# VH-VL binders against Protein RESPONSE TO ABA AND SALT 1 (RAS1): the designs that were tried, part 29

Target 1, 230 residues: Protein RESPONSE TO ABA AND SALT 1 (RAS1), of Arabidopsis thaliana (Mouse-ear cress) (o04515)
Amino acid sequence: MPNTSSSQSFTIFVDGWLIRHRYFVEQLMCASSLDETNRISLEEQQSLVAQFLSHCLQYYQEKFASVSLAGDNVFTFFCPPWFNSYAKLILWVGDFKPSLVFKLTEVSVADLTRHQKDRISSLKSETRRKEREVMRDFALVQQSVADPPVMLAARRVGAVGMVDGEETDLEEAMEVLKAGMAAAMNNADQLRCSTVGKVVEILTPPQAIKVLRTIGQLHLRLRDRDQERA
Key: E = the ipSAE of ESMFold2; O = the ipSAE of OpenDDE; V2 = 0.75 times the mean of E and O plus 0.25 times the DockQ between their complexes.

## First folded at step 15 (VH-VL; framework fv_ramucirumab)

Design t2 (from t1 with heavy chain V102T; at its last look DockQ between E and O 0.63; V2 from the best seeds 0.00; counts 0 for: pae O 2.9 > 2)
Fold by ESMFold2, look of step 15:
Structure t2 (fold): chain C 230 residues (1-230), chain A 121 residues (1-121), chain B 107 residues (1-107)
Amino acid sequence: as target 1 above (230 residues)
Amino acid sequence: EVQLVQSGGGLVKPGGSLRLSCAASGFTFSRYSMNWVRQAPGKGLEWVSSISTYSSYIYYADSVEGRFTISRDNAKNSLYLQMNSLRAEDTAVYYCAREGYTGSKYGMDVWGQGTMVTVSS
Amino acid sequence: DIQMTQSPSSVSASIGDRVTITCRASQGISTWLGWYQQKPGKAPKLLIYYASSLESGVPSRFSGSGSGTYFTLTISSLQAEDFAVYFCQQGNRFPWTFGGGTKVDIK
């Protein structure tokens, strides 16, 4: 039996997840249509929203498990092969930026009330603060590699030779870096999930379906094989 | 109450055609992708075809592609399989099955009762 | 296509026995694996999804495990109603494929 890395295992999971994702996007497109023959009840709209959020949560739960077991593979999650070349231009901590949801809401929903706009504005500020916290925490992890003992070991490599104890310090620093990268990814993913959830809570079911349709369509485009522009 | 009721099986000659029907009740049909799965007498299960919730994605087993057409009518809560150019190896019990997916659960969780299709001279 | 190799093809067992059925995929399928039970003349019934999660109403004596390419279904204490054929099915990539089945017979 072939051995499979954590990132390869996650890519395989995503293949099956994308089949179901396409079915959800199809449902979201039809539910947001003005065509009466495809209109579903408010109860079914609420169910579709909840199930799509659960579908997205499943993705990040499987990613969490894969990142937690990644070891050296954690670096691959920051430049992930399961996204196409276009997607890689907009990645933040290995995936979409949580605050992207606010731009997608603006594009997708034309009938926000003043109260909804105020709540979204407040959430946007909160989300951007938390994004900065993720980046600050990751910067602190990077500083652990630059601590004097690690830098002394690195300078000795450049000056020839490395003594016992320095090798252990470098190995320990690399383990701290890998754990910190996994933690940063997990915190970023938690922020992604909570931000979408909180936006949906502000919206009516018809509005939420339009936003989730746009999110779902974007996710498909970010994973399509690279191809020529028409 | 949640059920799939099948009809349309029978005996046909090689090269003939049949149309299988599968009527859904007790659930919102447009929320589920649908499958046809067949089982030759005394044999295992073979997936035949799948159709997405609004027909945008349709898949066939290589053995039936070009000869079988899956379709659904969400307004009538019905799934169909048009089988053309039938061959002896198409002889099987045909099941329709819904695939329930919620992000926390999946699988072919509701099956029709099956209908026998016999293709012989 | 992903071939699903199921073992054994049959097993004779007594009520109360522990029965283990294995399923191997020719390629990785993550946890996109379901287990089905089929009694003579009846449609299959879903038992396990996501490799290890029990479908509603399925007795806790059934359990599933595995990820990637190797999966097991275990019946911890066989009951009279458990004599049937069991199939694994991968739902990772089209075409959907089933294992060849395992017949569990009374000894």
Scores: ipSAE 0.801, ipTM 0.920, lowest interface PAE 0.8, mean pLDDT 87
Fold by OpenDDE, look of step 15:
Structure t2 (fold): chain C 230 residues (1-230), chain A 121 residues (1-121), chain B 107 residues (1-107)
Amino acid sequence: as target 1 above (230 residues)
Amino acid sequence: EVQLVQSGGGLVKPGGSLRLSCAASGFTFSRYSMNWVRQAPGKGLEWVSSISTYSSYIYYADSVEGRFTISRDNAKNSLYLQMNSLRAEDTAVYYCAREGYTGSKYGMDVWGQGTMVTVSS
Amino acid sequence: DIQMTQSPSSVSASIGDRVTITCRASQGISTWLGWYQQKPGKAPKLLIYYASSLESGVPSRFSGSGSGTYFTLTISSLQAEDFAVYFCQQGNRFPWTFGGGTKVDIK
């Protein structure tokens, strides 16, 4: 069986995931419309919200699995080939910045209650704090690139072969770096999912649908290669 | 009860046209992607076409591309397949099928009863 | 297009037997696979979605497994009502494609 790299496997997953994502986004669009023909019950709205969240969660679960299986693929996720050029400009630790959800909420929902606003504000502060923590951790990992084993290897690039054991040390150092990067990315992904989930908990189903629609559309814009051709 | 009821099949000459209909009931039709799948006599299943909830995304099998047109009327809870330039190889039972829970299910969970289309000289 | 190769094309079994059907994809499809049962003169019925998720109302004797390019449908103990044709279907990318089908006959 051709050992499909974990990154290749994930890419294949994303292709299918995007097809389903498009359908979800369309449903969210319909559900958020004022068209009477698309009016759905509260229960159905709740179901749609739950399903979409599950759909999004599946993406990150699969991502996690992919990274866990092959640590060397973690780099692919920092600049994913399935993202378009625009997406690459706004990436934060491999995907959208968690706090972006609050801006999207602000744009999508015009009828937030005072209580909701207060809760969202609190959540926003917490999310930003956690973002800083993730960034700090990520920075620490990046700084470790300058560690002696890596530097020694860099100095020997093109020069005399590595001494016995140095290759092993370098490999170990690289594995530590990869693991650190993977951990940071996973924490970021968890923060993304948690933030969206918590926002949805604050919102009514109709409000949630509007926000999720916007989020879903954003994801399409980030991942759709066809938009680059237009 | 969730159901799909089909109509519009029959006998047609090569080069002729038919229109199939699929009426949905028991669920919010506008929330589901819909498909047409056909089965030639004694053969396997062949996907024909798919249409998303608001018709934004439409796909066809290569075998029917340019000849068949899938459409839907959400106000009427109806799915359609306009078949033009019919060929003998288009002879089959045609099924309309709903995709379950849009993206959370990866299969067609509700099927119509099927409509026989026979293309013969 | 993604080709789905289903095997065997037919199997004869007795009531109570364990039956396993295999589906191979020409390329990786992750878990975007469904299994269907079709009885003569009837529309297909969804059994398994997402490779291993049991559809509501389907008996627990049916199970699906697999990921990537190799998938299996298992009937742990064949019942009289299980004699039918089974199809796998990939939903990873358009066009949707089905396996050739497996006829489960009574021995």
Scores: ipSAE 0.163, ipTM 0.699, lowest interface PAE 2.9, mean pLDDT 88
ESMFold2 (binder alone), look of step 15: mean pLDDT 92; pTM 0.947

Design t3 (from t1 with heavy chain V102E; at its last look DockQ between E and O 0.66; V2 from the best seeds 0.58)
Fold by OpenDDE, look of step 15:
Structure t3 (fold): chain C 230 residues (1-230), chain A 121 residues (1-121), chain B 107 residues (1-107)
Amino acid sequence: as target 1 above (230 residues)
Amino acid sequence: EVQLVQSGGGLVKPGGSLRLSCAASGFTFSRYSMNWVRQAPGKGLEWVSSISTYSSYIYYADSVEGRFTISRDNAKNSLYLQMNSLRAEDTAVYYCAREGYEGSKYGMDVWGQGTMVTVSS
Amino acid sequence: DIQMTQSPSSVSASIGDRVTITCRASQGISTWLGWYQQKPGKAPKLLIYYASSLESGVPSRFSGSGSGTYFTLTISSLQAEDFAVYFCQQGNRFPWTFGGGTKVDIK
């Protein structure tokens, strides 16, 4: 059987993941509803929050695994085919910008306490700092594309051809680049997950549900190819 | 105790209609997607329909599309399957089943006891 | 639709035997696969979810493995209560589809 590429495998994963994601988002919608018929216990709310976070984490774990298995696949994740055109406009290192969570929190939660606001503010500053670090690292990787081994190889493409050993050098250089890009992406993904997790820790379960609903809906808008039936 | 209790099956003539019900207890029904799965006598399992928690997403098997309608009443903790234009091939035990999600668990983890539907002239 | 081919259709085994059931998908489904056990006159019971995760309360002698298009359910040491029909089910995309089932009978 032809070995499915890591990219293809991840795409297949995402298809199933999105189905489950829709269900979670709807659960979050239900849980955040003021309708008495949809009211759930605090414990259940906490559980829902935890489960959704786990669901999201699974996405990035699978992504990481996919990228780690095949270095070439990292490029696909910078412009994923499962993202729609709108998503591609707002991508930061392959996904949403971590600090976006704070805007979503602001929009989703109207009853933040002063203490919560202070904590969120601190977290926001930290997150932005880390975003800059990720970007710096990513920039360094991109700059390495101009390194002599790569440039020499590029110059020879279609010209004299590569001499013995040069192909190997180029391959090695490309692997280093891929590894660097993968690392940057992984750091970004970790920052995404960590940021969401930390925000949730600051919030009450009902507040968290509202934010996660918004985040979940955003993910659908970014990844769904079809319009929702709702 | 988490359970699903079914009702509404029986004998019906071809072209007739039946309505199946599934009553949920022991869990927050409104948080779970629900399914109908059927099994013809001596045959395997066949997925029939699914409905999401707030009914925003509904899916049908091709074999029942346009004839069956899945619905839910979260206030009553109830799942329904309206079956119209019934055919002999619809004869089966029908199960309602909950989709689990805890611990990133996916699959139908809670099932009703089943309801027999017989379509015969 | 994704077709699920399950094999064998039946297997006769003795208590203590290792039993392996396979499920093949017509296309890649990642790890979105569940295994169910069904005893006569009873509703199916979830055994394995996400290809290899053991459902709560299910004995450890049951295990699932695989990804993509090939999956296996293994009973390491068959017990008397394990004689039943087993089904795989893909949950990658609608419509959900089941394998044809495997009957595990006593030899």
Scores: ipSAE 0.312, ipTM 0.763, lowest interface PAE 1.7, mean pLDDT 88
Fold by ESMFold2, look of step 15:
Structure t3 (fold): chain C 230 residues (1-230), chain A 121 residues (1-121), chain B 107 residues (1-107)
Amino acid sequence: as target 1 above (230 residues)
Amino acid sequence: EVQLVQSGGGLVKPGGSLRLSCAASGFTFSRYSMNWVRQAPGKGLEWVSSISTYSSYIYYADSVEGRFTISRDNAKNSLYLQMNSLRAEDTAVYYCAREGYEGSKYGMDVWGQGTMVTVSS
Amino acid sequence: DIQMTQSPSSVSASIGDRVTITCRASQGISTWLGWYQQKPGKAPKLLIYYASSLESGVPSRFSGSGSGTYFTLTISSLQAEDFAVYFCQQGNRFPWTFGGGTKVDIK
């Protein structure tokens, strides 16, 4: 058990990750241009898409490792210090909602075919269903803390003080809650990654670059300082 | 072959200027951020400056801020370092280096051959 | 700025020896650490990136480990071509900073 909390260690990782993230977003912005004199080849566009997805996967792989070691620190991942105040109010299970990618696709891509629209619509329904499953499973974990045996022990601590046995029951309940929170975060992150990946599979490389540009900018905006009204 | 070829060094008096060039070949230059790193005779490595893939992000070491200007021309596959107000302490071999783009990979994986800059009266 | 302190400054070794070089960061850098080899009159060569990942074409006798503030480079069985200076470099935050170097020399 290191002396640096799991969320602090992840924040340090993210500082370096953001430097590379800015460079990828820069490339995505330029690759979405129609300027032939500066346009990279379609082969390079495919490579850029793959590398950006791998870069994003690295983020969630490091997050998973950090959450797995979090213990009590898991609660911090649900209200993460690496996001600005505005972002924290709209997070879903500590990060962006997977189905947000469908809105980002809609605003970023104007030339979807009917077939692509149908596939995206089907994926959107599947994703929303899986989002409900994540929330249902998390609600069941919350219920396990509120069950009568746990609630009786918690009330006893608050009213009269803790005795042996009751402390052990509460500790066990808290460990179940922490494990359930970590599992919910992992499941949510898997859905985030899977959903973006499946959207990219439906899109052409030029379309994917426009969507990934928007997603990449969103990650930057979620970490921007809160702004005064302009 | 992936290659960085440098030019533009030489001898200059204190307060003078030089422009270093670094020509890239064998890879898609616009996919890589670029660095200048220097090494004074008998000394270790010192990072000088970095420029992002399309020049939106530019960084300098404190020792050169305000005197050196990094730039790149992606159409010409070329990186530059304009060095003004040179001091004796700027005497070094200057390397250009690209930073990789494979997923988790980072680091300066391709280096130029080095260009000597000597600042003395 | 993140200072990188490298140890030892030099080591004398024979072919076949195990050599271990350490690098300490003044602040946490996660795994944003690279190792470079430099031979006389040549540019540095990347050996290890992301603390422990081997660059393409680098022999498997080289290995890296560590995270946070403490890192090691190990050469499991020294070869003639390994006599060089080795540098660590942090890539977590600008300015990029290098360790002072470790010269691996013939005993």
Scores: ipSAE 0.791, ipTM 0.914, lowest interface PAE 0.9, mean pLDDT 87
ESMFold2 (binder alone), look of step 15: mean pLDDT 92; pTM 0.945

Design t4 (from t1 with light chain G28D; at its last look DockQ between E and O 0.41; V2 from the best seeds 0.00; counts 0 for: pae O 2.7 > 2)
Fold by ESMFold2, look of step 15:
Structure t4 (fold): chain C 230 residues (1-230), chain A 121 residues (1-121), chain B 107 residues (1-107)
Amino acid sequence: as target 1 above (230 residues)
Amino acid sequence: EVQLVQSGGGLVKPGGSLRLSCAASGFTFSRYSMNWVRQAPGKGLEWVSSISTYSSYIYYADSVEGRFTISRDNAKNSLYLQMNSLRAEDTAVYYCAREGYVGSKYGMDVWGQGTMVTVSS
Amino acid sequence: DIQMTQSPSSVSASIGDRVTITCRASQDISTWLGWYQQKPGKAPKLLIYYASSLESGVPSRFSGSGSGTYFTLTISSLQAEDFAVYFCQQGNRFPWTFGGGTKVDIK
């Protein structure tokens, strides 16, 4: 029998991931410099963007594996200990809301063309629709376990004691809910990754570097417990 | 094609100083963090120090902190280790190594050839 | 500091044998573990990164597994060129630490 929960194991993964994350943010900060003499080539900027996205995908791949093993610990992923207390107030389905990237793009990039703005506007609308779909699908799972037969079985456990079949109904409902929570988390993470990827596709490499720098810096502030005490 | 070439070792008396150099070629040096790792004769590997891609994060093993200084010059594609107040137990082959990233890979994927440092009376 | 305990310290084996080397971490390191091969007079060479991923150019007879505190390196069919010392290394938290090494001698 494992001695550590899946959320504890994921926290340990994140410690190592953050060391590499800091190195990527350092590179993104330097690559966004206006100093043309020291600026890395466009080819290296494209490589840095691709590698940073791969670094972020590694995080969500490990999270997916951990959530799949979570069982009862899936609830911890919705209020995760690897985020500081400020970050926990603004989380959506255990992490930042996918549509936050549009605000970060606006504050990071000053030279969007009209065509880029139009494409980002379309993506923003699509992303908000998909955010509602994630929440709707989870709500449907919640409703299915709150159907009158399940609620009646739960009430009977409290009032009359266990009648054959009622404990099984409650156990089944709880397992459906936990599976629905894990699915919501996975769908949310897929939307997070897809949305950032699509924004990067709209942007030039110099623009993408600026957005990813801002995203990377924000992730450090939201995931660094020591910063809460500064 | 990717290469790290080391220099600067030798024999020195206790209390002396040496500066090790590691020259990079065949890759974009500023994209990689760098490490120094040493190996005493007949012994295992011991991590000594690390420096981030633009020197914002620097770490030392307790055994060398305060005596050794890691640095890099990205314009010259070079990594350095300044070793002061040398002791007999610092006698080792010193390797420089880059920490690589390709896909999800993290590890010391390119090593220099090693430089022998001997500290004896 | 995270201590890496490697076993066995040495093994003598014949060509074609299956060799398994273990590495235990004093604390959970997730999958932040690498395996290195070092031949006499040479620098170490990365074999396995992220506990189980094979570095480019490394023969498929090498494999790694494990997570958390227990890891293995397996050579499925030992070859003459596999005579070397093997080290594990954790990359979860500073200071980086190596196992004590396993010497593989070809009979």
Scores: ipSAE 0.727, ipTM 0.888, lowest interface PAE 1.2, mean pLDDT 86
Fold by OpenDDE, look of step 15:
Structure t4 (fold): chain C 230 residues (1-230), chain A 121 residues (1-121), chain B 107 residues (1-107)
Amino acid sequence: as target 1 above (230 residues)
Amino acid sequence: EVQLVQSGGGLVKPGGSLRLSCAASGFTFSRYSMNWVRQAPGKGLEWVSSISTYSSYIYYADSVEGRFTISRDNAKNSLYLQMNSLRAEDTAVYYCAREGYVGSKYGMDVWGQGTMVTVSS
Amino acid sequence: DIQMTQSPSSVSASIGDRVTITCRASQDISTWLGWYQQKPGKAPKLLIYYASSLESGVPSRFSGSGSGTYFTLTISSLQAEDFAVYFCQQGNRFPWTFGGGTKVDIK
């Protein structure tokens, strides 16, 4: 088997994932439509929600696996080539900011109950707290770039070269950095998944479908893949 | 009963045209992506084309791209395949197939009975 | 395109035998794989979807396994009605592609 890099493998995965994602988005669109002909049962709605969440989870699981297998690959995920320029401007730790889900919920669902609003508000506060924690951890990892081994190496680049053992030290330092970055990204991804999941738990299936539709559509826009539209 | 009933096909000369139809019943047609798959005599299965629920996404096999057109009429619960510039290698039994149910099933779970298309001089 | 290599092309077996069919993808297709059964003069029938999920109404003697590039269809105990041609199909990337098929015939 050709030795495909983890990033290449993930890219291949994403290409297929996006195809199914498009189908899901259409299903969500249909399910959220006022068209009586496309009305689906509550059970079907629940199934669709569950399947879509599973679909999204699969993405992050594969991402995690990819990042875990290849140290250098983690950097690719902080600025993914599969995202368009606009997406790259709004990325938070390699993807959408978890708390964005609340804004999307607000614009997608007009009939939230008071109880739902209260729960969402509480969840929003918790999510933001966790976002700060992720950012703190990420910042700590970034600060490690200024550690002596890295700085020494940087100073010697183009100069007298590295002394025996320094290359090893640098490599080790880089591995620690990569591991830290991977961990931060994983935490962010988990927060993304859990936030969406928890929001969905607060919502009725019809409400959830509207939010998930919006999320799904957003993902498509961010990736700017070629679409063969009729 | 969930079913797909096909019509059309037949004998045509090279360069000719045919239109296949697939009528859906027993399910909400507009919720499903639809496919055409063909099988040459004594050969394996070959995917031909796919169309999504609202026709937003359409895909063709390279072998038929530019010659075949997939379309659907959700109001009529019907799937179509317009085949132009037919070639001898297009000779096959053509099947329409539904892809999954609500969400993603990753399989074609309902098939039409097939329609024979013969391209011969 | 994703090439699907199916093996064996044919297998002769007896009723009660365990039959295993393999399908290899030229690239990682995750679990987006379906298995179909086709009898002469009939349309294909979905057996397994998503690599290992049994389609409704399909006997439990059929099972699918695998992910990535290697997949297996197993018939634990072959029955008379199982003599047919089997196809794998990837649904990961367009164009959809099928394996070459495996003919299961009676020994």
Scores: ipSAE 0.139, ipTM 0.685, lowest interface PAE 2.7, mean pLDDT 88
ESMFold2 (binder alone), look of step 15: mean pLDDT 92; pTM 0.946

